# VH-VL binders against q8ixk2r445to577, part 191

Target 1, 133 residues: q8ixk2r445to577
Amino acid sequence: FFGMLQNKGLTDYCFDYNPPDENQIVGHQVILYLCHGMGQNQFFEYTSQKEIRYNTHQPEGCIAVEAGMDTLIMHLCEETAPENQKFILQEDGSLFHEQSKKCVQAARKESSDSFVPLLRDCTNSDHQKWFFK

## First folded at step 10 (VH-VL)

Design q44 (framework fv_cosibelimab)
Fold by ESMFold2-Fast, scan of step 10:
Structure q44 (fold): chain C 133 residues (1-133), chain A 120 residues (1-120), chain B 112 residues (1-112)
Amino acid sequence: as target 1 above (133 residues)
Amino acid sequence: EVQLVQSGAEVKKPGSSVKVSCKASGGTFSRYAISWVRQAPGQGLEWMGVIIPIFGTANYAQKFQGRVTITADESTSTAYMELSSLRSEDTAVYYCAKSRYYARSSFDYWGQGTLVTVSS
Amino acid sequence: NFMLTQPHSVSESPGKTVTISCTRSSGSIAYNYVQWYQQRPGSAPTTVIYEDNQRPSGVPDRFSGSIDSSSNSASLTISGLKTEDEADYYCQSYDSSNKHWVFGGGTKLTVL
């Protein structure tokens, strides 16, 4: 399924990807921003391969986490999803990143009032619960 | 398999409006992006705009902004293109075309086309 | 804003190979995928190449696409020409800055 990927704890915030150059969408960090309901930068698809795809551009982007990092970065999608691009959306709303064994959490960006999704140890916090709207 | 079926030919007078329909079958309509493309007699293809039904959002080519409105009705799996203030140069075959639900993917299915003739 | 420029017409004999170019006026041709559509008289267009060089199911191997950064162009190559290949061919790409689809002017292929 697909839509705006909204946080249960940080209730007005959605996954957002706003690359500086629309012709090169790879390599930038996914952020959280106020949900606006217009798709575009906030439109994502959760696929049967456990990918979170950014489908407003060609080539399609897939959210990934590099080994040893905790930030979500846009990569190019591959025909068979690599492990660093797989997120299990669980029944309780948790997004579990298989390769790292951690969960995606809404967090304040260090030294700012901005918010970003980060990998953290899995808890039962509402800041780790996500749903498509 | 997806199929797009458009409404029939229209003859209109200058200054009037026309509304063309495009009914989709064989897939999940809300996941489509539906573009409208026109082709004047003996001329090339010209993109007019797109709608993503799931969001109700439409984006238009600058040339047609203010004159074109693209809408969708999910209950009938039908997209519409309405062009107002018609001129003789709007005489063309109008096509709807489907892409995946993002506007930038290839047009994988096309409607059969609707001829709109504008004459006085 | 950019334009895609194609030759107006091209002709070649059955069994030979033809190449149709599509040149981008500004910005790199490689920045956005290029599609190619075939349109026969009285018919809607159909896709023969998508994402620069991919063929849809049912399109024969004779059709191929390529990108050449040095000429800032995409090309559609049709080998083993058949009479059924006679059609208009259009390239298409996306203008990310203006959020517009751009079509080339079209090339009329005659097989004679």
Scores: ipSAE 0.006, ipTM 0.547, lowest interface PAE 11.6, mean pLDDT 85

Design q45 (framework fv_cosibelimab)
Fold by ESMFold2-Fast, scan of step 10:
Structure q45 (fold): chain C 133 residues (1-133), chain A 120 residues (1-120), chain B 112 residues (1-112)
Amino acid sequence: as target 1 above (133 residues)
Amino acid sequence: EVQLVQSGAEVKKPGSSVKVSCKASGGTFSRYAISWVRQAPGQGLEWMGVIIPIFGTANYAQKFQGRVTITADESTSTAYMELSSLRSEDTAVYYCAKSRYYSRSSFDYWGQGTLVTVSS
Amino acid sequence: NFMLTQPHSVSESPGKTVTISCTRSSGSIAYNYVQWYQQRPGSAPTTVIYEDNQRPSGVPDRFSGSIDSSSNSASLTISGLKTEDEADYYCQSYDSSNKHWVFGGGTKLTVL
């Protein structure tokens, strides 16, 4: 699967990654932003290793969640996906993060009208349901 | 560090076409989005379209659809804007501007501008 | 399919503070980043603010940007006005629905 990763609950919002510098694609938070349909910063690939890849840049980035954190951060992809970069896209659209045993949820960013994907306890909320295009 | 250098001024007759070039130096051309923006004498900035070489795609403002074509040659790191069926109201300074290929990025570098005069 | 509206002109004395507004006609101003460009006579535009409130290297901290969702507007604020700040200022944002960049009409700042 590849394309824009959209939220069922926040229907207009897609996974989005706009790094602060074209040469610094690692270490910053993945956000949610209005879907624009141009690919670019909203183009992601779900791989057979259960990675969510951002392959628009070189080197390729992979979404990860660091231990003890709930935010999705861009890391460099590895030859073998580490546990913190593995997400199971389930039949119901849930994105299950194997290492933490939590689900990715669309949520409001603290003290802001912006939205971000965060790890939360798994529920049947549409804010935890994702699909490509 | 990045520099955009445009071709020189042109004087064209109504009904003809003009093709303006924008040569990039520094940085990685394939990671750019190159937009074209015009400014008629005493008027504001008007976006015409963009090309994203890495995706091979171009998008145009509705006003210019059918008359403008934006292309890129990665081997020479040069973007081109061709405007056809020229009218007197197309007299303007035409700028190229670089952004990251993200739709949210600023136009962080601009060319010096190319004056196109459409006159009989 | 939105427009960005700016005042046509603003004037202020040296040393004072001026604020230029940029109002979005439909959809939230907060949904897409706002940039601000400065254009001096005879020159190409240069970026003074990007991504709502960020300054490029070399732009003095007298320049600041902000977003006000309640008025659906972005603002460029220039404090400690200097003669060299006299220029046209343009706001810009992206129209995700049409995949188009949108510029405001521009504001002529006179420092007198």
Scores: ipSAE 0.006, ipTM 0.574, lowest interface PAE 10.5, mean pLDDT 85

Design q46 (framework fv_cosibelimab)
Fold by ESMFold2-Fast, scan of step 10:
Structure q46 (fold): chain C 133 residues (1-133), chain A 120 residues (1-120), chain B 112 residues (1-112)
Amino acid sequence: as target 1 above (133 residues)
Amino acid sequence: EVQLVQSGAEVKKPGSSVKVSCKASGGTFSRYAISWVRQAPGQGLEWMGVIIPIFGTANYAQKFQGRVTITADESTSTAYMELSSLRSEDTAVYYCAKSRYYGKSSFDYWGQGTLVTVSS
Amino acid sequence: NFMLTQPHSVSESPGKTVTISCTRSSGSIAYNYVQWYQQRPGSAPTTVIYEDNQRPSGVPDRFSGSIDSSSNSASLTISGLKTEDEADYYCQSYDSSNKHWVFGGGTKLTVL
């Protein structure tokens, strides 16, 4: 699957990656922003290694969650995907982060008017359901 | 530091087509969003459409759908805007403009503009 | 779709402050970022404010942007007016529903 990764609950919002320096993509948080439908910084690929890749940049970025954290951060992709970069896209649309046993949820960023994907306990909420468009 | 350089002025007959070029230097052309904006004499700015060269994806303002085609050639870092079925009201200065993130970022660099005159 | 409405012209004396409004006809002005462009005769526009209230490098701090939800408008404020500020000013925002950019009609600023 590839395309804009859109939230079922926050229906106008897509995964978005907009680091301040386009030549340095590592270490910044993945956000949610209004879907623009044009790919670019909202274009992601779900791979057979269970990665969510940002592949419009070279080297390619892979979304990861560091131990003890709940934010999705861009890391460099590796030859063999490490456990912190593996997300299971389930039939119901949930994105399950196997290492932490949590699901990706659309949430409001603390002390901000912006939205971000965060790891939360898995529920049947539409805010935890994702699809490629 | 990015520079956008457009092709020169053109005079066209009604019913014909015009193709304006916009060559980018500096930066990473393929990852930009390149928009086209026109301005009729004494009038305001009017957005026509956009292309994201890395995907070849283009989108157009409803007013121009069916008449405008925006393309990009990554090998020459050049974007093109072709407007067909020209009418006198298409007389305008046509600008290309770069944004980092489509739908969010400002147009941080603009071409110098290309005057297209449609007359009989 | 929506429209962005600006006053056609504003005038003020050197050294004074002027404010140019940009009102969104439907949907919240805060839903999408607002940019402001300055255009002098014979020149391409240049950005003076991006993402509601940010200034590009090289733009004087006399230029500021703000959002007012009560009037559903964005404003460009220029303090300490100088003759070099004479130009047309355009606001711009993104229409998420139609996937396109919208420009305001433009405001001609005259410094007396």
Scores: ipSAE 0.406, ipTM 0.826, lowest interface PAE 3.0, mean pLDDT 90

Design q47 (framework fv_cosibelimab)
Fold by ESMFold2-Fast, scan of step 10:
Structure q47 (fold): chain C 133 residues (1-133), chain A 120 residues (1-120), chain B 112 residues (1-112)
Amino acid sequence: as target 1 above (133 residues)
Amino acid sequence: EVQLVQSGAEVKKPGSSVKVSCKASGGTFSRYAISWVRQAPGQGLEWMGVIIPIFGTANYAQKFQGRVTITADESTSTAYMELSSLRSEDTAVYYCAKSRYYGYSSFDYWGQGTLVTVSS
Amino acid sequence: NFMLTQPHSVSESPGKTVTISCTRSSGSIAYNYVQWYQQRPGSAPTTVIYEDNQRPSGVPDRFSGSIDSSSNSASLTISGLKTEDEADYYCQSYDSSNKHWVFGGGTKLTVL
């Protein structure tokens, strides 16, 4: 699957990666932004290794969660996907992060009005349901 | 903090084109999404299209596809809306409006509006 | 594609409460945020409610927004009506399928 990764409960919003510096593609947090349909920073690929790849720039980035964190950040893709980069897109639309046993949820940042995907206990909420468009 | 200032009123003949400007001040222009909305006399608000300056590309409402072009110049923090093949029914006040690129997605700032009159 | 339908006009006496509805023709009202704009004669619109029920700073708490999934509508409620509330009110939501904004037709509020 490839395209825009859109939230079922918050259908205005898609996964979005817009690093502050084009030369520093990795290390920043994945955000949610209005699904604009222009590709670029909202174009992702779900792979057979259960990766969510950002293909707009080279080298390709892969979404990961660092140990003890609940935010999604961009890492370099590896030849064999490490556990922290594996997300199971379930039939009900849940994005299950295998290493942490948690689900990706659309949520507000703690200290701002911006929206981000965060790891939360799985609750079957529509805010935890995602689909490629 | 953010302010949008539009160009002045225009009187145009049928079949001509008009280009309205919207200059942004305050904030980071490249992180804006700038929409254009028109309002005919006594009528409601009608969305025409949007540009995200960092992409340099725009998306348009189906009704205006082929007649409208929205552009942005990041060096001057200015968005433009050009409407071609003008008809009398294009007489309206044209607004630019900003939405946030990072945060909530409402139209949080509006320009003052530009009256475009199309008559012979 | 969906449409947002508002009543053309509403009226009420000073001090009372009015509710303006915004009904979505297709798909759930709850799937996309609803904004409300106030436009006084000769002025550009200003936001009174964003993201269904949030108020910008400077907007009185007499203004509130709500979503009702059973009627597939959003509502703007204005309590303690004042003459200064006379204006046109527009709802707005994003059509994520077509990547465009949709406005309701607008409601003219007359305060007695």
Scores: ipSAE 0.094, ipTM 0.722, lowest interface PAE 5.6, mean pLDDT 87

Design q48 (framework fv_cosibelimab)
Fold by ESMFold2-Fast, scan of step 10:
Structure q48 (fold): chain C 133 residues (1-133), chain A 120 residues (1-120), chain B 112 residues (1-112)
Amino acid sequence: as target 1 above (133 residues)
Amino acid sequence: EVQLVQSGAEVKKPGSSVKVSCKASGGTFSRYAISWVRQAPGQGLEWMGVIIPIFGTANYAQKFQGRVTITADESTSTAYMELSSLRSEDTAVYYCAKSRYYGHSSFDYWGQGTLVTVSS
Amino acid sequence: NFMLTQPHSVSESPGKTVTISCTRSSGSIAYNYVQWYQQRPGSAPTTVIYEDNQRPSGVPDRFSGSIDSSSNSASLTISGLKTEDEADYYCQSYDSSNKHWVFGGGTKLTVL
């Protein structure tokens, strides 16, 4: 799969990566933003290695969650995907992070209108259901 | 560091079409979003559309849909905006502008502008 | 879709502070980033503020941006006004429902 990764519950919002410096693609948090359908910062690829890749720039970025954290951060892709970069996109749309055994959920930042994907205990909530468009 | 250089001024008759070019240098042309914005004499800025060359995608403001076509030639790092069925109300300075990410980023570099005059 | 409304003109004396507003007609001003552009006569616009309140390198710290959700507006504030600040100023934001950019009508700043 490749394209815009959209949330079923938080409709109209897509995975988005807006790094502060275009020459330093890694180390920033992945956000959710209104889907624009034009690719670029909202274009992701789900690979056979269970990675979510951001390949608008070189070198390619891969979404990861660091130990003890619940935020999704852009890392450099590795030749062999490390466990913290592996997500299982299930047929019901849930996005399961193997290392933590938690699911990616669309969540609102406290005291703001901003939204981010966060790791949470897995539920049947539509906020944990994702689809490529 | 990016520079956008546009083609020169044009005078056109009503009913004709005009094609303005915007040549990019510096940076990675294919991965940018290139927008076209016009400004009628004494008036404000009006967005017309965008192209993202690497994805081959273009999107247009509803007002111009059917009359405007935005294309890109990656081999020459040049974007084009063609406006057809010209009217006197289309007399304006036409700008190309680059943004890093469509929907987020500011227009950080602008072309110098191309004056298109539509007169009988 | 929405409109961004700016005052037609503002004026102030050198050394003083001026604020230009940009009000969104529908939907929250905070839904999308707001940029501000400066256009001097005969020139293409240049960015003075991006992503609500960030300054490009080379733009003096006299320029600042802010968002006020209660009035549904963004503001550009210029302190220590200089004659070189005379220009038209445009706000801009993204309309996610229609997937296009929207510009405000522009504000002419006169420094007398």
Scores: ipSAE 0.393, ipTM 0.822, lowest interface PAE 3.2, mean pLDDT 90

Design q49 (framework fv_cosibelimab)
Fold by ESMFold2-Fast, scan of step 10:
Structure q49 (fold): chain C 133 residues (1-133), chain A 120 residues (1-120), chain B 112 residues (1-112)
Amino acid sequence: as target 1 above (133 residues)
Amino acid sequence: EVQLVQSGAEVKKPGSSVKVSCKASGGTFSRYAISWVRQAPGQGLEWMGVIIPIFGTANYAQKFQGRVTITADESTSTAYMELSSLRSEDTAVYYCAKSRYYGRYSFDYWGQGTLVTVSS
Amino acid sequence: NFMLTQPHSVSESPGKTVTISCTRSSGSIAYNYVQWYQQRPGSAPTTVIYEDNQRPSGVPDRFSGSIDSSSNSASLTISGLKTEDEADYYCQSYDSSNKHWVFGGGTKLTVL
């Protein structure tokens, strides 16, 4: 699967990665932003290794969650995907992070009107359901 | 530093086609979106369409759907805009503009413009 | 589909501050980033503001951008006006539903 990764509950919002420096993509938080339909900074690929790749950049980025954290951070992709970069996209649209045993949820960023994907306990909420468009 | 260099002015007859080129230098061409914008004499800016070279996908303003084709050649870092069935109303300066992915498709670099004159 | 509406012209004296508005007809102005372009006679447009309020390298800090969700508008503010600021100014945003860029009609700034 590839395309814009859209949320079922927060219906107009997509995974979005807009680093301050186009030449330094590592270490910044993945956000949610209004889906613009053009790919680029909202274009992601779900791989057979269960990675969510940001492959419109070289070197390619892979979404990861660091131990003890709940935010999705951009890392460099590796030849063998580490456990913190593996997400199981289920038929119901749940995006399960294997290492933490939690699900990706669309959530409001603290003290703002902006939104981000965060790890939360898995529920049947539409805010935890994702699909490629 | 990035530059966009466009092909030279053209004079065309009604009913013909024109193909304008836009060559990018200094950046990673394939990772950007290239838009085409025209401006009739004394008028405002009018968006025509865009191509995302890495995906080979293009999208066009409804007004130009069926008459405009935007293509890209990644090996030469060149985008092209071809407009067919030309009319006198198509007389305008045609600009290419590039957006960076981190700028959320913001137009950060513009070509110098190509004057296309359609007359009998 | 939405439209971006700008005043046709604005005029101010050198040294003063001018503000140019850009109002979105439907949907929130905050839904998509707003850019501002300056076009001097005989020249291609150049970016003076991108992503609502960011300045490209080389653009003086006299230029600033802002978003006002209550009026559903974006504004370009130019302080300390200089004669070289005389130009047409265009706002621009993206229509995600139709996958189209939208330009405002343009504002002619006269510095007199």
Scores: ipSAE 0.017, ipTM 0.632, lowest interface PAE 7.3, mean pLDDT 86

Design q5 (framework fv_cosibelimab)
Fold by ESMFold2-Fast, scan of step 10:
Structure q5 (fold): chain C 133 residues (1-133), chain A 120 residues (1-120), chain B 112 residues (1-112)
Amino acid sequence: as target 1 above (133 residues)
Amino acid sequence: EVQLVQSGAEVKKPGSSVKVSCKASGGTFSRYAISWVRQAPGQGLEWMGGIIPIFGTANYAQKFQGRVTITADESTSTAYMELSSLRSEDTAVYYCAKSRYYGRSSFDYWGQGTLVTVSS
Amino acid sequence: NFMLTQPHSVSESPGKTVTISCTRSSGSIAYNYVQWYQQRPGSAPTTVIYEDNQRPSGVPDRFSGSIDSSSNSASLTISGLKTEDEADYYCQSYDSSNKHWVFGGGTKLTVL
């Protein structure tokens, strides 16, 4: 699967990666932003290694969650995907982060009107359901 | 920094087509978005459409769908806007503009503009 | 579809402060970022404010942007007016529903 990774509950929002410097791809938090349908900063690929890969002809980035954290951070992809970069896309649309036993949920960012994907306890909420468009 | 250089002014006949070019230098051409904006004499800015060169995907304002085609050639770092079935109302300065992220970022660099005059 | 409405013209004396509004006709003004562009005669537009209230390098701090959700509008404020501020100013935002950029109609600023 590849395309814009859109949320079923927040129907207008997509995974979005917008680092301040186009030459520095890693270390920043993945956000949710209004879907524009043009790919680019909202284009992601789900790979056979269960990675969510950011691909814009930059050094390829892979979404990761650090131990003890709930935020999704962009890291460099590795030849063999480490466990913190593996997400299981389930038949119901949930993204299960196996290392933490949690699901990716669309959530409001602390102290702002913006949204981010966060790891939360798995529920059957539409805010935890994702699909590629 | 980025610089956008557009092709020169054109005079066209009604019913013909015009193709304006926008050559980018600096930055990574394939990784940003290019929009086309026109401005009729004494009028405001009007967005026509945009493209993300890395994907070749273009999106158009409803008013121009069917008449405008936006393309990009990554090998020459050049974006193009072709407008067909020209009318006198299409007389305008046509700008290309760069944004870092489509649908979100400001148009941080603009071309110098290309005057297209549709003579009757 | 929404429209961004600006006053057609504003005028003020050098040294004074002027505010230009940009009102969104439907949906929240805060739903999408607002940008502001300055266009002098014979020139391409340049960005003076991006993402609601940020200034590009080289733009003096006399320029500021703000969002007022209660009036559903964005504002560009220019303090300490100088003659070189005389220009047309355009607001811009993205229509996520229709996947289109929207420009305001523009405001002509006269400094006399």
Scores: ipSAE 0.250, ipTM 0.777, lowest interface PAE 4.1, mean pLDDT 89

Design q50 (framework fv_cosibelimab)
Fold by ESMFold2-Fast, scan of step 10:
Structure q50 (fold): chain C 133 residues (1-133), chain A 120 residues (1-120), chain B 112 residues (1-112)
Amino acid sequence: as target 1 above (133 residues)
Amino acid sequence: EVQLVQSGAEVKKPGSSVKVSCKASGGTFSRYAISWVRQAPGQGLEWMGVIIPIFGTANYAQKFQGRVTITADESTSTAYMELSSLRSEDTAVYYCAKSRYYGRPSFDYWGQGTLVTVSS
Amino acid sequence: NFMLTQPHSVSESPGKTVTISCTRSSGSIAYNYVQWYQQRPGSAPTTVIYEDNQRPSGVPDRFSGSIDSSSNSASLTISGLKTEDEADYYCQSYDSSNKHWVFGGGTKLTVL
């Protein structure tokens, strides 16, 4: 799968990555922003190694979750995906992060008007259902 | 550094077609959003359409539907804009513009412009 | 299918601050990023602000952008005005529902 990774419950929002500049792709948080339909900073690929790749940079970025954290951070992709970069995309649209045993949920960031994907206990909420568009 | 280089000025008769090219160098062409924008003499900027080469499809402003065709050739890193059924009011400078390497939804690089004059 | 409305012209003296507004006719201005372009006669536009408030390298810090949800508008502010700032300024945003870029009508800045 590839395209804009959109939320079923927060319907107009897509995974979005805005690195500070082209030389600083790593270490920043993945956000959710209104889907613009142009791909680019909202263009992601789900791979056979269960990675969510950001393909607008060389080398390519891969979404990861650091141990003990609940935020999705951009890391560099590796030849063999490490466990913190693996997400199981299920047929119902849930994104399960196996290392943490949690699901990716669309959530409001507490002290801002922005939305972010966060790891939360898995539920059947539409805010935990994702699809490529 | 990214550069967009457009084809030279053209003089066309009413009813004919014009095809303007925009060659990109630097960056990753296939994941750019390449837009075409025109500006009639003394007037503002008017968006015509966009293509993202990796998707192979284009979207157009309603005003130009049926008259404009935007294409891209990834092997030569070149985008094209063809406008048919030309009228005198199509006289304008035509620009191509693209987003930054990380695919920002902004026109951060512009071509130098191509003057198309439609006269009899 | 929204419009972006700018004042036709603004003028100010060298050294002072000027603000150019860009008002969205329907839907929130905050729904999509706003860019600002500067165009001098005979030249292609150049970006002075992208993603609401970011400056490209080479653009002096006298240029800043902001969003005001209460007036549903974006603003470009230029402080310490110089004669070289005299140009046409255009705001731009994206209509994600219709997959269309929208330009404001442009503002002519005169530095007197």
Scores: ipSAE 0.008, ipTM 0.618, lowest interface PAE 8.7, mean pLDDT 85

Design q51 (framework fv_cosibelimab)
Fold by ESMFold2-Fast, scan of step 10:
Structure q51 (fold): chain C 133 residues (1-133), chain A 120 residues (1-120), chain B 112 residues (1-112)
Amino acid sequence: as target 1 above (133 residues)
Amino acid sequence: EVQLVQSGAEVKKPGSSVKVSCKASGGTFSRYAISWVRQAPGQGLEWMGVIIPIFGTANYAQKFQGRVTITADESTSTAYMELSSLRSEDTAVYYCAKSRYYGRDSFDYWGQGTLVTVSS
Amino acid sequence: NFMLTQPHSVSESPGKTVTISCTRSSGSIAYNYVQWYQQRPGSAPTTVIYEDNQRPSGVPDRFSGSIDSSSNSASLTISGLKTEDEADYYCQSYDSSNKHWVFGGGTKLTVL
């Protein structure tokens, strides 16, 4: 699977990676932004190792969640995906982070009108359902 | 620093086509979004379309669909805008402009503009 | 599809403050970021405000941007007007439904 990773509940929003320096891809939070349909910084690949890869940059980035945290951060991909980079894309569109036992949810960022993907307890909410477009 | 340099002025007859180039230097051409914007004499700015060179994907304003083609050559860091079936109303300065993240970021660098005159 | 409507012209004296509005015809102005460009005769536009209210390096702090959801408009405010501010100003926003950029019609600022 590859393409723009869109939310079923927050229907106009896609995974988006917008670091201040487009030539340095590690260490910043993945956000949600209005889907533009052109790939670029909204293009991701779901791999057989259960990674969500950012492929428009070299070296490629992989989305990770650090232990005890709920934010999705861009890290460098590794030959063998570490546990914090593994997400199970389920048949219903849920994106399950196995290490934390939580699901990726579209959420409003605290004290702002912007949106981010965050780990939350798994529910049957459309805000936890994702699909590639 | 990023610089966009466009090809020179053109004079065209109605019914012909014109192809304007935009060569980028500095920065990472492949990762840009390169938009084309025109401005008729004494008029406002009008967006025509965009290309994302890394994907080769282009998208066009509805008004220009079927008449405009935007392409990019990553090996020369050059974007092109070709407009066909020219009319006198197409007389305008044509600009290329770069943004970082499409749909969000401003057009932070612009070419100098290319005057295209369509007359019989 | 939406339009961005600006006044055709505004005029003000040096040292005073001017505000240029940009009104969205449908959908919320806050739904997409608004940019503002300055264009002097014979030149390509340059960015004076991006992402609603941010200034590029080199743009004086007397330039500011704001969003007013109640009037469905964005505003560019220029305080301490100087003669070099005389230019055409354009707002711009993204139409996410049609995947298209939209420019306002432009405002000619005269500093007299």
Scores: ipSAE 0.669, ipTM 0.892, lowest interface PAE 1.6, mean pLDDT 92

